VH-VL binders against Acetyl-coenzyme A thioesterase (ACOT12). Designs and how they scored, part 10

Target 1, 210 residues: Acetyl-coenzyme A thioesterase (ACOT12), of Homo sapiens (Human) (q8wyk0r340to549)
Amino acid sequence: CIHWDISKQASLSDSNVEALKKLAAKRGWEVTSTVEKIKIYTLEEHDVLSVWVEKHVGSPAHLAYRLLSDFTKRPLWDPHFVSCEVIDWVSEDDQLYHITCPILNDDKPKDLVVLVSRRKPLKDGNTYTVAVKSVILPSVPPSPQYIRSEIICAGFLIHAIDSNSCIVSYFNHMSASILPYFAGNLGGWSKSIEETAASCIQFLENPPDD

## First folded at step 8 (VH-VL)

Design a2 (from s1f with heavy chain G27Y S30T; framework fv_socazolimab)
Fold by ESMFold2-Fast, scan of step 8:
Structure a2 (fold): chain C 210 residues (1-210), chain A 123 residues (1-123), chain B 109 residues (1-109)
Amino acid sequence: as target 1 above (210 residues)
Amino acid sequence: EVQLVESGAEVKKPGSSVKVSCKASGYTFTYYDISWVRQAPGQGLEWMGGIIPIFGTANYAQKFQGRVTITADESTSTAYMELSSLRSEDTAVYYCARDRYYDSSGYYPFDYWGQGTTVTVSS
Amino acid sequence: QSALTQPASVSGSLGQSVTISCTGTSSDVGGYKYVSWYQQHPGKAPNLMIYDVSKRPGVSNRFSGSKSGNTASLTISGLQAEDEADYYCSSYTSSDTYVFGGGTKLTVL
């Protein structure tokens, strides 16, 4: 979607964060599922589906933020990610990643080139932000081994409740490219989201020592 | 049960700023949005903006973009609306109103309102 | 100017019914969010009555909402003297903002 431009890196990174905040601020979310205190909300606008997943977790917000903002650790808890490798450090808080996904119903695996932007709470605030969006990077062009996929807008908002707990909210504004995975099998789609969320919670509450 | 209590009336000079507070009680503050809606004498309701405290996200009507700032303090369960560069046209009653975000099934916009704060801008 | 169009006034007799319309566009009333209705008595804050077709708990069953295309309607049956008030509709918009109608003064004859 967006061509990466080094001369505009700061504004592009800030736009990534603002896009996620705008998505989270939308009204009209509908509760689709509540399993084991994991709440899944959906929002359908202009034939585009957005998903919001929420859970109260027994982990300090700053630790959850550190773990969720490091996409090299994503494959440890998310079965939909095979690898996540840093392409470049734009700043201390903004990184470009190359992500590969497993082979599912397609003959080719998918890959993604994304900008991950992380922000600590503003003064007197309690919410950490991890925003993700696809970028077009000429140094990492599409290859015949993969189907280049797109994340329009996704990420985590992590709200501190006390020193030992937080609320983790995941948002994803789904593109048309992933809708075929869910068309005609909404029960399997919901189950997949629930299983991924449960895995994420286990990872956050039982983080690796190193 | 649920209450929103606003700060007292203000009289301000043109070009100054005003900051109105809205103290919430009787519910989990972070899970409900707070919006600000004003009403000029004899006129209708006008939405200015709102904040979602749990995400720290504020959104503003285009007319007020750059002049209004809405903030929230979770520790005191208080939302604030600051309007700068005041003009005579800003003379109005300012209301805070609770807008329910989905923390469960169901959604009711502006289900509880503050009593209103009269702001008069005069020379 | 108000973003949503309402009649400036409407009147009805005790015990009868009235309907107040609220007309917008596909980017608000016709699109993304259900319409909400607010009652305001002189000198008081507005009070939520209806969201879409759902009545706020505690509001009389005499109040009902409907919507067709870009027009939403509030219907009040069995009119009572205390129903005399200003009524405002509101909608969420495709710009992720809220807009209000101009308001309708209901007179109970």
Scores: ipSAE 0.563, ipTM 0.794, lowest interface PAE 1.9, mean pLDDT 85

Design a20 (framework fv_socazolimab)
Fold by ESMFold2-Fast, scan of step 8:
Structure a20 (fold): chain C 210 residues (1-210), chain A 121 residues (1-121), chain B 109 residues (1-109)
Amino acid sequence: as target 1 above (210 residues)
Amino acid sequence: EVQLVESGAEVKKPGSSVKVSCKASGGTFSYYDISWVRQAPGQGLEWMGGIIPIFGTANYAQKFQGRVTITADESTSTAYMELSSLRSEDTAVYYCARDRGYDSSGYFDYWGQGTTVTVSS
Amino acid sequence: QSALTQPASVSGSLGQSVTISCTGTSSDVGGYKYVSWYQQHPGKAPNLMIYDVSKRPGVSNRFSGSKSGNTASLTISGLQAEDEADYYCSSYTSSDTYVFGGGTKLTVL
């Protein structure tokens, strides 16, 4: 986990995006599940599990990007999130969030402090990026109510296909400690990820009113 | 069915550059990830690098870093490999191959026919 | 980088079985679940035969793959004349690249 440094905010945000692109560029993924055209891949590396979830979605890429980059809306479709609150607006495209997760197995609930970095496509590009990583922020220290958790590297890559459809890819380079959490939730981490992906797709194809 | 078609043979002088194309057909190009693999006469296979067109990312083998550039044009479903500062040791058959797609990951399931590049003075 | 180790050649009689080994390190063959195998006839592009076990549609059950530690193996049973070819193994690496074996020429006697 990196300490947040205001003087390096642009560099840290760009590094967040590049880390996600590097994760997405890895090959050697193993197909784990394919249900209702939702494809789940896994990559086990150095005792860390990475997950890649992909689906063709009937939603414009720019709308999917807008919805997925707004983490305050995450609890509307993702049962693993109880709250997502903005701590600070680093820039128009970079924000710090405090996230809380539900109680599992009578343990303390988990919380996270993350940097979310979003990027629109550049020249001749068609891919939107939403990158997430944990940061250490002194103004939001660990509290006795929560177990402070870490996202090493996660996010969405959203590729425009036409004006009404896109490919949404979710990546997460997760620590071994988070797998028991998913496994204990609804009888298995794979089924949990599958159900969360289905919920996300339904949310993107039936977006809330502005 | 997926098919990869490469551009024709090239004869180049030392110090020049060559750009080989690989046009994909069948399936959805957005699900293709294309690698370039070369084979010198009588030698084995050597991975040069690859591109994931939908994410705009390309990775290169250390031996070719600084000399190779891999790009893709989604509108024409075509990937390109450009190798600069050519030497006689670059004489080889250059293959494109799909190494990641909707139904595959981490292996090369479809290959182009190969492009022969000869570097001679 | 260094190539994965394969024997330069292997031979077998019609109807027999042969095994081709592919040895790497914990940063490639030993570190990743799958090793892929390719068959190449003279003047032709490589053809995927095996992705660990058998993932290519139409590949004969005569071809099978296995892996133990840092060594993967391709076994061809019931050898036929058309099996005569060069065989290459390939693995993903901890440097997020691919590496190929040096190749094995199979001769069917």
Scores: ipSAE 0.157, ipTM 0.680, lowest interface PAE 5.9, mean pLDDT 83

Design a21 (framework fv_socazolimab)
Fold by ESMFold2-Fast, scan of step 8:
Structure a21 (fold): chain C 210 residues (1-210), chain A 120 residues (1-120), chain B 109 residues (1-109)
Amino acid sequence: as target 1 above (210 residues)
Amino acid sequence: EVQLVESGAEVKKPGSSVKVSCKASGYTFSYYDISWVRQAPGQGLEWMGGIIPIFGTANYAQKFQGRVTITADESTSTAYMELSSLRSEDTAVYYCARDRYYDSGYFDYWGQGTTVTVSS
Amino acid sequence: QSALTQPASVSGSLGQSVTISCTGTSSDVGGYKYVSWYQQHPGKAPNLMIYDVSKRPGVSNRFSGSKSGNTASLTISGLQAEDEADYYCSSYTSSDTYVFGGGTKLTVL
């Protein structure tokens, strides 16, 4: 996990985006499921599992980007998020969020402190980026009510196909703290991902009025 | 069906650069990676680098880092490999190959190869 | 790593079986699920033989792959004359690159 350092905020934000792009460029992905044109791939490297979910969506890329980069809207479509609140606006394109998740094993709910970095396509490119990683903020320490969890690297790459459609790819390089849950629920994790993806697609194709 | 067609043979002088093209057809270009692999006369296969066209992200083997640039043009379904500062040791057949993006780790279709000869 | 380690040559008689090894490290062969194998006839581009035998429809069941630790193996059963070729293994690496073996010349007697 990265310690947040205001003097390096631009570098840390750019490295967040580069980490996601490097994850997406890795080879060794294996297709594990295809349901209703939602493709799910996994990459197993030593003790780490990465997941990639892809779908062609009937929504302009710029709108999908706007909706997916606003984490305050995440709980509207993602059942794994209870709340997402902005801690600080680092820049127009980079925000620090405090996220809470549902109760795990009747013990405590999880929480996360993350940096979300969003980028529009370069010059004549067609790919939007929304990158997420956990950071350590001394001002938001772990609390006894939550299990502080970690996102190593996750996010969305949104590729414009035409004026009304795009390909949305979600990546997640699973944290060691979450990996045991995945291993324990072999039969259920793929179904959970498929349902979350379907909810996301419906949200993107039927966005809120504002 | 699936086909990768490479540009024609090149003869170059030491110190110059060469740019080889690989035109893909018969599949959705952006869904598969393209890798470049070379083979010097009588030698084995050597991976140079690859690109994921949909993201524009390229990765290079350490030996070629700084001399190779791999790009892709989705509108023409064409990948390119440019090698600079050519030496006689760069004389080889250069192949493009399709890497199955979601079943990574293998190259299922190969171009016919482009012979590049570096001589004075 | 420059290349994965393969024997320079192997030979077998018609109808016999041969095995070609491919040895790497925990950062390539040992770290990733599959190793791919390619057949190359003189003057031709390489051709994929195996990566996951159960999924590849054009691949003869005479060709099979296995892996234990840092060593992968290609086994060719029921050798035929057309199997005579150079064989290369390949693996993904922890540096997000690919590496090929040095190649093995198979002679069918």
Scores: ipSAE 0.007, ipTM 0.532, lowest interface PAE 9.3, mean pLDDT 83

Design a22 (framework fv_socazolimab)
Fold by ESMFold2-Fast, scan of step 8:
Structure a22 (fold): chain C 210 residues (1-210), chain A 120 residues (1-120), chain B 109 residues (1-109)
Amino acid sequence: as target 1 above (210 residues)
Amino acid sequence: EVQLVESGAEVKKPGSSVKVSCKASGGTFSYYDISWVRQAPGQGLEWMGGIIPIFGTANYAQKFQGRVTITADESTSTAYMELSSLRSEDTAVYYCARDRSYGSGYFDYWGQGTTVTVSS
Amino acid sequence: QSALTQPASVSGSLGQSVTISCTGTSSDVGGYKYVSWYQQHPGKAPNLMIYDVSKRPGVSNRFSGSKSGNTASLTISGLQAEDEADYYCSSYTSSDTYVFGGGTKLTVL
């Protein structure tokens, strides 16, 4: 995990975005599920499981980007997140969040401190980026009430198709610590991801009025 | 039916560059991952690199790093491979191929090939 | 030049079976589930025949794939004249690249 350093803020944020783009470019993905045009791919390397979820969504790309880059809204559609609170707006495009997750059994709930880096398309591009990684922030140390967990690399790539639709791709290079929030086997875990993706799509196509 | 159509044969001088195009049809171009594979006369297939047009991300084989650039233009459904600093050993047929339809990656549709001859 | 090892040539009689091997390392063939196989007729582009144990739709069920450790195999049963071609294997690698075998020329006697 990287220690947060304000003097390196721009470099760390750019590295976050580039890491997500590199993850998206990996080969070796295996189709796990295709239900209601939601495609789920997995990639197993070493002790890490990576997930890629993709769907064509009836929502303008810029609106999907706005909604998905605001992690305070994540618990509205993602049952794996209990709370997402902004620690600091380090720039217009980069935020530090504190995230809490539900209890899987009698274990302590997990929490995360993450850097979220948002990028709009380049002048001739059509793809928005929302990249997420865990950081070590001394002002928000591990708490006895939570098990501090790690996201190595995760996020969204949102590609505009037309004025009313886009392709949303979610990637997550998960650490072992996040896996207990999914069902006990890959089949059950895949169904959990399908349900979360369906909830996300419904949220994007029927967003709150506020 | 997915179809990949490559640009015509080229004859180039040593030290010059060549840019080969690959136009896709029969599906949504944004969903195509395109790789470039070459084959020198009497030799085997050699992967050069690939691009995911929807994300604008490209990766390259180490042998070609710094000399090859792969790009895509979604508005024309066309992928490009540019190879610079040409030498005689770059004489080959260059194929584009669709990658990553399902699973770990394999090439399910291929262009017809573009012959590039580098002559002194 | 090729990273994966294939025999340069194999031959078989009409109606016979032949097997073409493809040997790599734990960083390619041994490390990834899919090894794909391509058929190439003279002057034509390669055609995908098999990835892992799955056949491309429309490919004859005479073609089958297998893999054990660092070696993948393509087996062609009931050889026909049109099977005469070059065959290449391919694997993804731990360097996030693809590698091809050197190719095998199949002669049908």
Scores: ipSAE 0.056, ipTM 0.632, lowest interface PAE 6.6, mean pLDDT 82

Design a23 (framework fv_socazolimab)
Fold by ESMFold2-Fast, scan of step 8:
Structure a23 (fold): chain C 210 residues (1-210), chain A 119 residues (1-119), chain B 109 residues (1-109)
Amino acid sequence: as target 1 above (210 residues)
Amino acid sequence: EVQLVESGAEVKKPGSSVKVSCKASGYTFSYYDISWVRQAPGQGLEWMGGIIPIFGTANYAQKFQGRVTITADESTSTAYMELSSLRSEDTAVYYCARDRYYGSYFDYWGQGTTVTVSS
Amino acid sequence: QSALTQPASVSGSLGQSVTISCTGTSSDVGGYKYVSWYQQHPGKAPNLMIYDVSKRPGVSNRFSGSKSGNTASLTISGLQAEDEADYYCSSYTSSDTYVFGGGTKLTVL
């Protein structure tokens, strides 16, 4: 996990984006599931699992990008997020968020402090990027009511197909601390991912007003 | 080393209930599912249900819904399977098994608990 | 009753090869990466041998797995006496459950 340093904010934000692009470029992905045209791939490295979820959605790429990069909207479609509150606007395209996860029994809920970095396509490209990773931020230390968890590397790549559709790819390099929150019930990892993806697609194809 | 140790053999009367325990050691208990799989004499393996300890919620095979309850106690790293309204057909060896969230396969198994329903 | 389909028995002589099939549907074997294989000797708990095409560390290279569509296969080459056992396949399902095959008794001689 990176220590946040305001003097290096641009470099840290660019590093976040670069890490997601490197994850997406890895070889060795294996198809795990294809349900309702939602493709799920996995990549195992040592004892860490990476997940890639891909779907063609009936939403303009620029709109999907706007909706998915606004993490305050994440709880509207992602049951693994209870709250997402902006801590600070690092730049127009980079934000620090505090995220809380649901309590599914009497155990302590988890929380996260993440950097979200969003990028539009370069001049000859058609892919939008939203990168997420945990940071250590002294002003938001671990608290006794939560178990501070880590996102090593996650995010979205959104590829424009035409004026009304895009391909949304979600990547997540899981740490052991957050894996249970994505598993759902009884190792229902693929089912939990499928349901979250379906919810996301519905949200993107039927966006809220503005 | 990873170990799953099950409670001892039980002899029960029809209509009663049985509760089998499975104590885990050698890993972080909360991060893995525990499933229960039974095997009647001379028969195959049958999945009954499982639990994700961190959530405290369980899923059951349809055949056992209403009769089986699977629970977990994170403080003692122990999973439990309680089967009610016992019938002679419930005579079997009951195994607990660890499931990785990653691989959806059972990598470590308990030694098995023999439950005999007298008739 | 929803069990994956395996042959009830398979036999082979020492040193030969045998293949055990496991057939399901797109909602189990065909839909998920891992089809796992378990070896069970009389009176013992099942032992994980193969998950998908990978084998557990310490398991002989004589055991290999494959999968095509809705059918997974376990192949055992160079049969040895200790391979005589029951073999079960298992898959996750779209109902968030697990299903086992009916089991195959391997006889070696």
Scores: ipSAE 0.006, ipTM 0.444, lowest interface PAE 13.5, mean pLDDT 82

Design a24 (framework fv_socazolimab)
Fold by ESMFold2-Fast, scan of step 8:
Structure a24 (fold): chain C 210 residues (1-210), chain A 118 residues (1-118), chain B 109 residues (1-109)
Amino acid sequence: as target 1 above (210 residues)
Amino acid sequence: EVQLVESGAEVKKPGSSVKVSCKASGGTFSYYDISWVRQAPGQGLEWMGGIIPIFGTANYAQKFQGRVTITADESTSTAYMELSSLRSEDTAVYYCARDRGYSYFDYWGQGTTVTVSS
Amino acid sequence: QSALTQPASVSGSLGQSVTISCTGTSSDVGGYKYVSWYQQHPGKAPNLMIYDVSKRPGVSNRFSGSKSGNTASLTISGLQAEDEADYYCSSYTSSDTYVFGGGTKLTVL
């Protein structure tokens, strides 16, 4: 988690994106589940669990990028998010969000303050990036009504296949405090991720009308 | 079916401002960027700027920075382009166009003629 | 910003082929696959002909696109009278903006 520093906001946003790309480049991922062509991989390092979820979707990469980078729309498809509100627009591609989650295994719900950084492909590349990490923002301190949680590194890599299809990969380098949101043991955790992924795919292939 | 409908022609005096609207129908307004492109009589296409309606953030070509303001109202699915300190050189047809993530413009408005004369 | 370089005019006879070039730099045409081409008839809005260098949005397969280094090309085969129009290329830039070519007037003889 980083302290938010206005004088360094551009470098902090770029570091967010680079951290996600570094996570995605790790080796040693193990296949945990493959159902309906949704692939779930896990990587355990020093008691921190990382998850990678991937599927080919029938949606233009740029549209998936727009939908997935707008966290105000996250609760429409992700049952683990109750609300996502913009705190500040750092730039056209970097936003600070306040997120609330449902009550699952604690006396009160969790909340998060995150930096979301999005980037289009560079050069002759095909990959869009949406990176998320927790930040410490003095103007939004922890509240007695919530357990302040942390996202170390998470996000989406969206690889364009053609103008009407893409591969969406979700990564999350989870802290122990996030795991209680996946009820039960690893089997129940995997099923919860699979169901959320299926909901996401349906949302991307059938986006709401404006 | 996607359609972009622009406001009607305008005649303005030098030094004034003009505000052109572009109303989108069909498709998802919030999920696509809207760009503004102008064309002076007998000249080529010139990109002025664009907006991402869902974020409310706009970016502008250097030539127009400080004179152009692009805004969007998601509740009415309408984008706006306001150009200030008008000069005779601003006489042109102004197009709005749907921008697929800075890749290409798949749908165009019919164009709004702005004439700057005294 | 300088416009992408296109020839001012090109001409061809019915049934022949013509190629229109669009030259930029490594910061636009050479750096990205996001080159598009537009056809404009007099008094009309531009119409998308090619996107992502070589893809067609349902237009005739007589229109094809390619790119080599800093130069993108639009080729129109089997020229027809209705192809007579102005053609513009466009590219995404490293500044997260768009730049258009100067335009090429195609005359079908």
Scores: ipSAE 0.006, ipTM 0.466, lowest interface PAE 14.7, mean pLDDT 82

Design a25 (from s1f with heavy chain S104T P109A Y112I; framework fv_socazolimab)
Fold by ESMFold2-Fast, scan of step 8:
Structure a25 (fold): chain C 210 residues (1-210), chain A 123 residues (1-123), chain B 109 residues (1-109)
Amino acid sequence: as target 1 above (210 residues)
Amino acid sequence: EVQLVESGAEVKKPGSSVKVSCKASGGTFSYYDISWVRQAPGQGLEWMGGIIPIFGTANYAQKFQGRVTITADESTSTAYMELSSLRSEDTAVYYCARDRYYDTSGYYAFDIWGQGTTVTVSS
Amino acid sequence: QSALTQPASVSGSLGQSVTISCTGTSSDVGGYKYVSWYQQHPGKAPNLMIYDVSKRPGVSNRFSGSKSGNTASLTISGLQAEDEADYYCSSYTSSDTYVFGGGTKLTVL
């Protein structure tokens, strides 16, 4: 986890995006499941599991990007998030969020402080990026009510296919503190991820009117 | 049916750069990784790097890091490999090859190859 | 990165079998199922013969692959004249790269 430094906000935000693109470019992903054309891949490195979820979605890429980059709406489709509140708008495309997660088996609920960085496609590209990583922010220290958790690298790559459809890819380089929210085993992880992905697709294809 | 068609032969001077193109036809360009592999006369195959067009991300072999740039233009279904600071040792046939990346049950192999582009570096 | 180790040459008579080895480390051949084999005739691009250690992409069943520890093997049975070519192995690596073997020249006598 990195300490947030306002004097370096631009470089920290750019490194967030580059870390996600680097994760997405890795080879060695293995297919874990394919259900309803939702593809789930895993990558094991040392003691860390990375997951990649991909689906063709009947929604314009720019709309999916707008919806997925707004983490205040994350609890509407992701059961692993209870609340997502903006701490600070670092720039138009970079925000600091405080996130809370549900209680599991009478454990203390977890919380996170993350930097969310969103980017539109490069000049001749068709891919939108939404990158997420945990940061240490002195103004939002750990509290007794929560177990402070860490996201090392996660996010969405959204590739435009045509005016009405896109491919949404979600990546997460998981840490041990996040894994308990996804299931107790590989089969359970796949089902949990599949259900969350299906919920996300439903949300993107039937978005709230705002 | 997918084919990879590479640009024509090049003759370059030491210190210059070369940009080779690889145009995909007959399939969906964005779903497959495109790699570049070279072969010096009478020598073996050497992987240089690859790009995943759908993400716009490229990886390079350590030996070529800093000298090679691999890009893709999805609108023309074309991948490019640019090699700078050319030396005589860069004289080789340069191949592009399709690396089946998505939903092929972990299939990471070069199943379709371009015809090769001969690059000769001489003064 | 170091190339995977293959014998420089191998030979066999028509109708015989030959085996070509490809030795790496636990960070490539030993660590992953992503080992492939390619046939290259003079002046031509390589042709995929085997992927995922032992799977065929529609080529003759005379070609088979296997792996034990850090060594993968390509076996060609019932040698034909057209099998005379250079053969290369390749593996995915823990550095998110690919590495090729040095190549083996197969001569059919």
Scores: ipSAE 0.016, ipTM 0.599, lowest interface PAE 7.2, mean pLDDT 84

